# Ledger of designs, part 39: VH-VL binders against q983m5

Target 1, 189 residues: q983m5
Amino acid sequence: MVKVIASSLRKGNVVDKDGKLYVILFAENIHPGKGTPVTQLDMRRIGDGVKVSERYRTTEQVERAYVEEREHTFLYADGEGFHFMNPETYDQVAVSEAVVGDAAPYLQEGMPVQVSQFNGIAISLVLPQRATFEVVETEPTTKGQTASSSYKPAVLSNGVRTAVPPHIAPGTRVVVMTADGSYVERAKD
Below, E stands for the ipSAE of ESMFold2; O stands for the ipSAE of OpenDDE; V2 stands for 0.75 times the mean of E and O plus 0.25 times the DockQ between their complexes.

## First folded at step 24 (VH-VL; framework fv_nisevokitug)

Design aa6 (at its last look DockQ between E and O 0.72; V2 from the best seeds 0.71)
Fold by ESMFold2, look of step 24:
Structure aa6 (fold): chain C 189 residues (1-189), chain A 121 residues (1-121), chain B 108 residues (1-108)
Amino acid sequence: as target 1 above (189 residues)
Amino acid sequence: QVQLVQSGAEVKKPGSSVKVSCKASGGTFSEYAISWVRQAPGQGLEWMGSIIPTFGTANYAKKFQGRVTITADESTSTAYMELSSLRSEDTAVYYCARVGWRGWSYYMDVWGQGTLVTVSS
Amino acid sequence: SYELTQPPSVSVAPGQTARITCGANNIGSKSVHWYQQKAGQAPVLVVSSDSNKPSGIPERISGSNSGNTATLTISRVEAGDEADYYCQVWDRSSQHYVFGTGTKVTVL
């Protein structure tokens, strides 16, 4: 274990707090115009899965455990979970639905995914920041509709609901953020 | 104060399967991983796989992939190891152990009493 | 395929020192753990991370690790030290545990 500043922590890192290990599920550094900068951490205790939220000063020292962080490629999902392959060794790793969580609809065959492992067991996944999906359902294109703040509801090919600009029609391929499905741009294809 | 208590000895025929249990008593699965290790008569220790109970997935030794299934039940604080397609060379004492860690390394700090599985026709 | 080699046996008189070696390429860069297994019993961790002793382990049992050799040292050997001893590492490349071949310590 090594001490690090709280603001350096990211999803998939593991910290030791009071003799218990936690995997970071979400980390955000907050720099208000007034007040002390803080790091907000949502994390899960590895042994029993209990979730906690903690707030640290950004410079506060935290003990980090070493975990393996390696790229894998997504293969497929079935009733036993989500299956990934180490592209160097060709070993396959099954990852539970609990670990994949809300990332599940964004996985695509062959997608590179950063996998964090404790004792060789996947405890966290980090997907590419962006992925491309087709819009399956949305209102027909309305010419002359203005302002980006007038985004309209849409359903993506993976089932995720999001909002898109008015000029996006059903059948359009769009780039979205894998963290929350938010629209980025039309796909270049 | 966690203790690991395993199920009793078993005698099995070739081609069958065996499922060994490992119950944490005096506490909960508040530790992070349970490993399974076997020891054939007169032989050394051989790691089979590990599980983090709350996640339900396991890391298997290559030698046993496809034949071993490791599971856990959080509600009963019990881990299980099932070995299928048994052969006479699977005769061994099977141990469960709690995983400890430091830095980049792992070890086993609490061991169950062991379960003898005898495969005989 | 990372392998840990131990001598098959070590014989030692009471009151003397037993040294049990665990050999592998560059083992000094790894954390080495040691287990004692008495006849008919489960293994017990006696040293972790080269030289760290769990509570209840006597001061006369110690570990060291450098170069290509890790060593478990039992000074002032007693009859109760008669057991099999195993070294172990975690191999990051394979994500596997690797145990040494084992050493039987006999107290004469």
Scores: ipSAE 0.646, ipTM 0.853, lowest interface PAE 1.2, mean pLDDT 89
Fold by OpenDDE, look of step 24:
Structure aa6 (fold): chain C 189 residues (1-189), chain A 121 residues (1-121), chain B 108 residues (1-108)
Amino acid sequence: as target 1 above (189 residues)
Amino acid sequence: QVQLVQSGAEVKKPGSSVKVSCKASGGTFSEYAISWVRQAPGQGLEWMGSIIPTFGTANYAKKFQGRVTITADESTSTAYMELSSLRSEDTAVYYCARVGWRGWSYYMDVWGQGTLVTVSS
Amino acid sequence: SYELTQPPSVSVAPGQTARITCGANNIGSKSVHWYQQKAGQAPVLVVSSDSNKPSGIPERISGSNSGNTATLTISRVEAGDEADYYCQVWDRSSQHYVFGTGTKVTVL
């Protein structure tokens, strides 16, 4: 089995804890002003759906579960769920809304996604850390605001609420983190 | 001890659909998947698909994709297998089984009693 | 597709040892499981590779893998061992369960 440091774990990864499999629903590295850095993991146990919250030292070794991690391409979503295709085999897999969770707004057609499969069943997704969306709504730029000024609220084309620099206007494409929708930079496209 | 109890025998016409149930008793689906395997008369075992009830998603054998639907109800600890567009060749005993695992080792350690589905005109 | 090939039948006298083979490319590197199916009954897991032995399964039933052949060995065969036996693997490539063609063991 493969062990990794806790700080390297991401949402969608599957770990083995005490002989049971867990899907990471949330991962955060916490660096306190003083004290030992820790990784907070919120996980769902495979089989019964029990949610657990665990805290590890960031450097603590965590065992990855035996799941197939294969790159897929997001195709579309419908009443049956979210559909992905293996670009090599052209096999399609349906993933439930429950599994996709809060990643749903960030899925775009053609997006490469790492699908974790257990027994061939998609049990988790790992999206690219960054995605590009258009700003459709934001506050007007206030006179005197500079690039270093506080961020202003904005709404992306996918409905996600974020905060953007003052100079960002509606219609601008921006790169955001898929984990929390936080602004990264203006898109270069 | 965990037992899987399946619904009773079915007689169906070609082109119709059949839905077989598999209820877990003496336990839950916890930490296991449910697999469906059929066996035509005098033939071997053939895997059809598997589901993890917690996630509500299933993996299907390519042979049956588009024609089989596997679902699960966690509240009743029951898995279902629906096969549509039935053909005479679909006449078989259909089994549900609990899938256990260790690493990459996947095995079926508990089996239902089987459900005979007969497709005839 | 990955396929598991078994001999159609094996005959063995009581008290003797029955060996049932399951052949496939590099099957020795896979976890091979074996099922016993008596007439009119559901299959029963009798050997699970790389796992605990199923409860109630006698020690005289064992499995081994090597190269391109997995083997189920039934020592000191009894009349009650007469059944069909199936090997099974998980094919990671296709994400399919694969069963062997099955072997009918007859106790003479």
Scores: ipSAE 0.772, ipTM 0.900, lowest interface PAE 0.7, mean pLDDT 93
ESMFold2 (binder alone), look of step 24: mean pLDDT 92; pTM 0.954

## First folded at step 25 (VH-VL; framework fv_nisevokitug)

Design bb1 (at its last look DockQ between E and O 0.49; V2 from the best seeds 0.00; counts 0 for: pae E 2.4 > 2)
Fold by OpenDDE, look of step 25:
Structure bb1 (fold): chain C 189 residues (1-189), chain A 121 residues (1-121), chain B 108 residues (1-108)
Amino acid sequence: as target 1 above (189 residues)
Amino acid sequence: QVQLVQSGAEVKKPGSSVKVSCKASGGTFSEYAISWVRQAPGQGLEWMGSIIPTFGTANYAKKFQGRVTITADESTSTAYMELSSLRSEDTAVYYCARVGWKGYSWYMDVWGQGTLVTVSS
Amino acid sequence: SYELTQPPSVSVAPGQTARITCGANNIGSKSVHWYQQKAGQAPVLVVSSDSNRPSGIPERISGSNSGNTATLTISRVEAGDEADYYCQVWDRSSQHYVFGTGTKVTVL
């Protein structure tokens, strides 16, 4: 591992803590008027997705892992995990369920994904922020409901539960955020 | 002192599979990647693949993809390499090695004693 | 694929200096590591591209890298230095560990 000062760490970096690797989700340097400057790190543990929040002195040494970030295309999932392909070299990489985590339902064949590899092993993914799915279940539209009314519960084709505007009906394709499944807009395709 | 101890020699028939183990002691297993490297008689070193036990997934040399499976058990600090569809050309000494690194400088700083796998009819 | 080429053999008299080359396109931009393998034994890391010399490795063993050639230098060669030596890099493009073809060093 390479040691770097905490203040140099950024979102997306991978650090080693107690023999586990963490992906930095958020990094902020805090310089109080009085006191020692600190670096706030919100991290996700690679392997089980546990989120942790840590504070370091800005000058504190932290073990950092350098990773390769490459665009891949999602192919399919099976018992061995999720399979991605480098569109340039056609090399394939398998990613475990643990690494994919909550992103699994949002993966679609042909989707471009940024894959972070440590020693050639995929340890993290970054999906497009938005993805399109069909609404397969939702409450019926009631008389008097408008687009400005409260959202209603719905289920997407990938099984994700979300909330959609009242005018959205089953069969409609919608764009959602891959981070939490929140509704963005009706698909234009 | 970190040490890697491999399983004993194997004699296999063509078409069969072999699984070699590599047990780590004297250090933290989960922090390191484990590589497998083989060496045919009188030949050079050939990398087969690597695993990070924490993640449970491996990177394989293209030559062996689909035929080799590398796994690890963190609870026993043991890595495994399974090679299927064995052929005579697979006769070699198989080594596990711990990967050390600084930045993008990856090297193998601790090696197992090697496991001879002989494939013969 | 990225390939590392080494001379098959190098002969050296005791007390002299052995130089083993490892050739590849733009290898000077890569971290090159060297392994020693004595007969019937596992390889041993003798040179790492980082500033830290592996424990137990004598100072008379060193590595250099420039252009298209990496070189392992063994000064004041001893009988115990007789072994096969391999260079190695990490190829980021293919995500492979690449070993050199190996060099047999014979102490005369």
Scores: ipSAE 0.449, ipTM 0.787, lowest interface PAE 1.3, mean pLDDT 91
Fold by ESMFold2, look of step 25:
Structure bb1 (fold): chain C 189 residues (1-189), chain A 121 residues (1-121), chain B 108 residues (1-108)
Amino acid sequence: as target 1 above (189 residues)
Amino acid sequence: QVQLVQSGAEVKKPGSSVKVSCKASGGTFSEYAISWVRQAPGQGLEWMGSIIPTFGTANYAKKFQGRVTITADESTSTAYMELSSLRSEDTAVYYCARVGWKGYSWYMDVWGQGTLVTVSS
Amino acid sequence: SYELTQPPSVSVAPGQTARITCGANNIGSKSVHWYQQKAGQAPVLVVSSDSNRPSGIPERISGSNSGNTATLTISRVEAGDEADYYCQVWDRSSQHYVFGTGTKVTVL
């Protein structure tokens, strides 16, 4: 284990806090105009799955455990979970819904993902930043609106609710952020 | 100190399944992974797989992939190993063990007492 | 496919030194752990990470690891040291635990 500053922590890192290991689920550095910069961490204790949310000074020292990060390729999901393939060995690994979490609707066959493993067990996934989905439902445009007016509700082909510009019609393929489904642009193929 | 207590001996027919339990006491599941290791009579130790209970998935030895299922129940601090399609070669003592680590290496620092599974027709 | 080879047996007189080897290509680049298993009992960790002793393990039991050989050394052997001994590594490439073939130590 290596001590690092809190602001260097990212999703998939594992930290040792008071003799217990936690996987980082979300990290954000906050620099207020007045006051001390902080790092907000959401993390899950490995042994019992308890989620905690903590703030650290950005420069506070934290002990980081070493984990293996390996690229895998998403194959499919079924009743037993999400199935991935190691591209070097071709071995298949099933990953639970608990590990995949909110990323589940964004997985696509053949998608490369970064898998963090502790003792050979997947504890975190990092998807590509962006992915393409079809808009399957969206509200009609509001009369008098421009492309920059306001985003309207939409449902993507993976079931995710998001907001899109007024000019996007059902059937349009759009690029979204895999972190939250936010619209980036129309797909260019 | 942490102790691992396993379920009692089993006698099984070929083609059936066995499920062995491993209950932790004197500590919590919150700090470790559980491994399963077997030992056929007069033979060495053979790793079967490991689980981190909170994530619910296991790392399986390639030899056993498809026949072994390792699960855990955090509320009872109990891990389970189920081996299906039993053959006489599966006659062995089955151990659970807590995984410890230092640096970049993993080892088994606490062992259960073992569960004898006998497969005979 | 990574295999750890141990001699099948070692015989030693009380008060003497037993040396148990664990051989594999470039094992010195890995951390080696050692277990003692007395007849009818579960294994017990006696050395971790080449040379660290868990609490309760006497200083006369020690380990070393370099090149292609890791060695467990039991000084001033006692009758209670009669057991099977296994080495073990974690293989990062396969993400598997690998145990050695085992060595039976007999105290004469």
Scores: ipSAE 0.417, ipTM 0.754, lowest interface PAE 2.4, mean pLDDT 87
ESMFold2 (binder alone), look of step 25: mean pLDDT 92; pTM 0.947

Design bb2 (at its last fold request DockQ between E and O 0.65; V2 from the best seeds 0.71)
Fold by OpenDDE, fold request of step 26:
Structure bb2 (fold): chain C 189 residues (1-189), chain A 121 residues (1-121), chain B 108 residues (1-108)
Amino acid sequence: as target 1 above (189 residues)
Amino acid sequence: QVQLVQSGAEVKKPGSSVKVSCKASGGTFSEYAMSWVRQAPGQGLEWMGSIIPTFGTANYAQKFQGRVTITADESTSTAYMELSSLRSEDTAVYYCARVGWKGWSYYMDVWGQGTLVTVSS
Amino acid sequence: SYELTQPPSVSVAPGQTARITCGANNIGSKSVHWYQQKAGQAPVLVVSSDSNRPSGIPERISGSNSGNTATLTISRVEAGDEADYYCQVWDRSSQHYVFGTGTKVTVL
């Protein structure tokens, strides 16, 4: 059994709580100016899909579930779901849309993804925190504005809506957070 | 007490498909994984795959990948196993079995009565 | 692939002890489960890695595991113990269930 501090948990991780398995849907560390730091976890219970919200002390120990966490590469999606391959064994695993959830738009061919398997069945995914996409739509750029200026609405190549700095133009590749599509930086590629 | 009741015996032609059902009663269907295991006449047990109904995804034995489809209907507490491109060597009794688990330990604690599938010309 | 090897058959007289082995590399590190299958019936779990004995299974049936060999022990064998027995593990590497080759126990 592996225990980790609450603050280290991420979306997609699977924990054991009172003998039941939960998939973390959302994780946030809250550090108030005055008070005890806490970790907010929104989770879905495996089996009945019940959603629960829990707060832990950031340093509180949380039990990780007995699931296999293996790196896979995303291949493609079709009517049967999302397909991943283990780069070491070349085994493929299909993951349902329900499991992939809101991570779907951020999946790109060849992307390394951590797949959590219970009894060999994929029950959760952990994507890289950052991914790169092209801006396909945004308001006209304004010259002379700094990165600290107000962000403008944009649409990425995967259809995700985000906000980008004023100097970003259509055709520019940007790095965004896969958790919420928030802008990080201009791609350096 | 949980019980698994499977569909009746099937006689199929080579090249056809068969779909066997397994209905669970007396428990919470969605909370347990369901496995399919077959046994050819006079042979041993052979695992085919498993599904977690809640997720609707299955884990398949390599031998059957691409030819077997395991599904589950939570509304009816029924699991299904469909095997396509049937051949004579697929003649066997097919079992569904509920998976129990603790830690890394997975076992099959409740079994269906079995479904005989005969493949013959 | 991971394989579990069992003796094809074991013969035992009533009242004696039957021992059925299941061999594999480092099987002692795995949880080994055992199933009993009587003629014309579905398999029945008789030994699990859980601390709780399966319902209806007599205490005279037990399992042990060490090194490269797991063993099912049936003490005070009765005629009703005549059956096929299968060991089973979960192979984490392949994410597969693996069954032993099976052992036919005959009560003389």
Scores: ipSAE 0.802, ipTM 0.917, lowest interface PAE 0.6, mean pLDDT 93
Fold by ESMFold2, fold request of step 26:
Structure bb2 (fold): chain C 189 residues (1-189), chain A 121 residues (1-121), chain B 108 residues (1-108)
Amino acid sequence: as target 1 above (189 residues)
Amino acid sequence: QVQLVQSGAEVKKPGSSVKVSCKASGGTFSEYAMSWVRQAPGQGLEWMGSIIPTFGTANYAQKFQGRVTITADESTSTAYMELSSLRSEDTAVYYCARVGWKGWSYYMDVWGQGTLVTVSS
Amino acid sequence: SYELTQPPSVSVAPGQTARITCGANNIGSKSVHWYQQKAGQAPVLVVSSDSNRPSGIPERISGSNSGNTATLTISRVEAGDEADYYCQVWDRSSQHYVFGTGTKVTVL
């Protein structure tokens, strides 16, 4: 174990709280203009899977466990879960649907993913921040839209609903954030 | 004080399968992970695989890939190891163990009493 | 393919010191754990992380690890120390456990 400040924690890190290990699912640092900066953590207890949300001062020290973090490549999903391969050793790991969670629609064959392992078992994964998908359905534009309302609804090839600029047509490949599907830019390919 | 209690001895025919249970009592089912280790008569200890119950997937030794399935039922605090396509060399005592850790390393700090599986014609 | 080699047996008189070695390339960079298995019983952890003794393990049982050899030392050996002893590491590259070949300690 090593002590770290709360603001340094990110998804996939593991912390020891009162003798129990938790994997970080989400971390946000909040720096208000007045008041004390805080770190908001959503965590899952490794022993029983219970999810908790905690708030710490950003400078508060917490115990961080040593956890293997290694790049893997997504292979495929089946009824038994999501399968990844370590590109250096060719060892495969299976990751449960519960661990993959809302990231599932964004996985693409060959995608590099950071996998956190405890005792060789995947407990968390982090996708690249951005990925490219085709727009398969775009709502028509209408006359009289306000100048401030330029984005329109769209459905991506992975089924995710998002909003895109008016110039995006069906069949266009777009770059989106893997965290929430938000539009970034038109793909350069 | 945590204890691991395993199911009783079994006699099996070649080609069949066996499923050994390991129930935790007096503490947490598994604070982090449970391992399965076997020991053939007169031989050393051989790791088979490990599981973290809430994550549902297992880490398997390469020798047993495709023949072993490790599962857990957190509601009953019970882990299971199923070994299929049994042959005479699978005759062994099968142990479950709770995983402890420090730094970058793992070890087994509490062991079940063992389950003898005999494979004979 | 990381293997831990132990001598098959060690014989020791009561009151003497038994030393059980666990050999592997650069084992000193790894954390070594030791188990005692008495006849007919499950293994019991006696040393973790090279030198840490779990609760209930007497001070006369100790461990060290350096270079290519880890050693479990049993001072003032008693008849009750007669057992098989195994070393073990966690191999970070394969994410697998590796056990040593085992050493039978006989108390004369």
Scores: ipSAE 0.647, ipTM 0.854, lowest interface PAE 1.2, mean pLDDT 89
ESMFold2, look of step 25: ipSAE 0.537; ipTM 0.828
ESMFold2 (binder alone), look of step 25: mean pLDDT 93; pTM 0.955
OpenDDE, look of step 25: ipSAE 0.773; ipTM 0.901
ESMFold2, fold request of step 26: ipSAE 0.625, 0.603; ipTM 0.843, 0.840
ESMFold2 (binder alone), fold request of step 26: mean pLDDT 93, 93, 93; pTM 0.954, 0.953, 0.954
OpenDDE, fold request of step 26: ipSAE 0.792, 0.796; ipTM 0.917, 0.918

Design bb3 (at its last look DockQ between E and O 0.76; V2 from the best seeds 0.72)
Fold by ESMFold2, look of step 25:
Structure bb3 (fold): chain C 189 residues (1-189), chain A 121 residues (1-121), chain B 108 residues (1-108)
Amino acid sequence: as target 1 above (189 residues)
Amino acid sequence: QVQLVQSGAEVKKPGSSVKVSCKASGVTFSEYAISWVRQAPGQGLEWMGSIIPTFGTANYAKKFQGRVTITADESTSTAYMELSSLRSEDTAVYYCARVGWKGWSYYMDVWGQGTLVTVSS
Amino acid sequence: SYELTQPPSVSVAPGQTARITCGANNIGSKSVHWYQQKAGQAPVLVVSSDSNRPSGIPERISGSNSGNTATLTISRVEAGDEADYYCQVWDRSSQHYVFGTGTKVTVL
C-alpha cells in the first residue's frame, strides 16, 4: 500500500479503507466555481460486492493497494463470461458479466483492454476510449427551426443507440466513445 | 473467527468426477479469495486455483485448466472444487484456504481440514 | 518455471535451533511465506511476508529473506515443532502460487 491523493484515483484502482478493499468503478474530480474541490468515487467492495459512493477532498490521502494492471486482448464471450488473453503469455482470463457491465456491447475481438487483477482474478476493465462500429440504421433528419447540423438517431452494429450527424448513412463506419456510445467522427479506414 | 469446514472423504472410480465443498463460518465469507491446494500421499503442496466468491470467476493453475472447475455460492458461504476425468494420480488430500495479502503477494492464512479423495480401480 | 528448493530434512535436538532454507534465484525480491504441517493435519501459516508472525505463533519461530535464500528459524526447538515446513511465493508473471519442495523437521 501507498498513500496517494484522492484526485489521482481512477477506474480500476484499488483502495484500502478501514481494512477493506474497494475497486474504483468511477472517479470524477469536481472543481466548483465556489466551494472546495472534491473527488467523487463510486466503488465496489471486493469482499461482498457492495457498491458505495463517497466524496473526498481532492488532496485527501487515500491508501492505494498494489494491483496487477496489464493489457489483454478480448477473445470472445460465452456462458462462463468474457474471455481475454495476455498477449505475452497467451494465458486466458475470464471476466464476469458484473465486472464488464455496460462495457459489454463495445468489446470487439482483438480489442486491447487494461485488466486489473487481484490474486490473478479480474476485478476491473478499462476499454480504449474510442472504438469503431458500423451504423446499421438511422432515422430521417428532422429540420425546420432545428439547426441543419442537428444529430439524428442511429443504431450501431453492436446494438447501441446513439446520435450521428445528418451526413451519416447506413453502412458508414463511425468512431464512438466506449463510455456512452457518443459519436466522435467518421472512421478514416 | 473464520473457519473452513470441508466435505468428507470420497472414493471414486477412474474417469469420474469429484466435487469437494468448503463452507466458511465466522465474520464474512465473501471478503477474501479462496484457494484450493492438493497434496498427494507423501508429497508436497500443489496449488490448483483460486476464486473471489462475489466475482464468480477463478484463476486456475495451468496444469489443471480444463479439468478443474472452482465455484462459490455466497448464499451458503460455500466454495466448491470439481475435478473431472479422475485418474489414480489424483488421489490426494484436497484443501481449501482463505487468501491473505500484503503488497504484491498472496498467502493462505486459514486452511480447511482437508478432504481425502481416493481414486481406485 | 520458478521453483523453490528446500532441504528434504533437518534433524534437531530439543532446545537447539533449526534453520530451514528456501532457495530460488532472486527470492529476496519476493515475499516468502511459511507453513507448518504436522502429521495428519492441515498446514498452518507460521510466517508471512518474510518475517511477520501471525497471531498465536511463538516468537521463537522467525523468518528472513535476502539474496537467493529465505530462511525459517526455529529456536529452542520443542517436540511440538516436529512437522513438515513449506515456503511459498506468489509469482507475478504467471499469476500462480509456488510452493517449496518441503522440509521434514525431526526432533530427536
Scores: ipSAE 0.619, ipTM 0.841, lowest interface PAE 1.5, mean pLDDT 88
Fold by OpenDDE, look of step 25:
Structure bb3 (fold): chain C 189 residues (1-189), chain A 121 residues (1-121), chain B 108 residues (1-108)
Amino acid sequence: as target 1 above (189 residues)
Amino acid sequence: QVQLVQSGAEVKKPGSSVKVSCKASGVTFSEYAISWVRQAPGQGLEWMGSIIPTFGTANYAKKFQGRVTITADESTSTAYMELSSLRSEDTAVYYCARVGWKGWSYYMDVWGQGTLVTVSS
Amino acid sequence: SYELTQPPSVSVAPGQTARITCGANNIGSKSVHWYQQKAGQAPVLVVSSDSNRPSGIPERISGSNSGNTATLTISRVEAGDEADYYCQVWDRSSQHYVFGTGTKVTVL
């Protein structure tokens, strides 16, 4: 098995712990200033769906599971789930809503996604960390507000609620983190 | 003791569908993948597909894609294989099997007793 | 597609050693599993290619592989060893289980 440092793990990665497979649901590196940096991992055990929360030293070695990781392209979603295609082989794989989870709103047609397969079955996804969406709703800009002012509530074209700088208006495309929808920057496209 | 018990023999007409069940006992059903393998009379073993009950999605052999549906019910610890548009060539004993693994080694360590499906006019 | 080729049949006298081959390109780099299937019965895993021998499987049965050939060896063959034997691998490229063509072992 391949061992990696805990701090390198991301949402969607699959790890092997005591012979059981876990999908990382949440990963955060915490640097307390005083003390040893740690990585917080929230994971779901494959099989029974048990959720566990563990903390590692950021440099601690964690064993990655033997899963096939292949880049796919998101095609569409329907009643059967989310459909991805291997751009090299053109093979398609269906992924259940349960596996996609809260990543669903961030999927866009043509988006490259890393699909983790066990026994050929898709058990996890890793999305690009950033995605671009249009702001469709937000509060009016107040005079005197600058980019350094407090963020205001907004709704993205995918329905995700986020917070954006005051100068952002409806119709503006913004880059957000796919992990939590947090604002990164105005799109440059 | 881990055991897989399959449904009884079926006789079907061409063009119809068959659904075979596989009930697991003596093990945590959701922790293992279930494979379906068939064997035509006097022929070898042929893998059809596999499912991980927890995820509800299956991996299918290319040969059967679009014609086979593999599902699982965790509440009853039962896996299902449905094959549609049956033809005479589909006459075979159909097996379910539990998948074991170590690393990249995937194998089938527990097998059902098999279900004979006969397709005839 | 990845294919595993086995001899159709192998005959062996009691007490002798039976060797069943499974041929494929670079099969030596793959984990090869073996199944025994007696007449009218479901297959039984006899070699898992991991460090643990399946429960109830005698030490007389072992597997090896190198190059383009995997081999199942049955030493001190008994009448009860008469069966069909299948090799199997996981093909990562196609994400398929691949079975060999099968070998009928006859105990003379």
Scores: ipSAE 0.787, ipTM 0.908, lowest interface PAE 0.7, mean pLDDT 93
ESMFold2 (binder alone), look of step 25: mean pLDDT 92; pTM 0.949

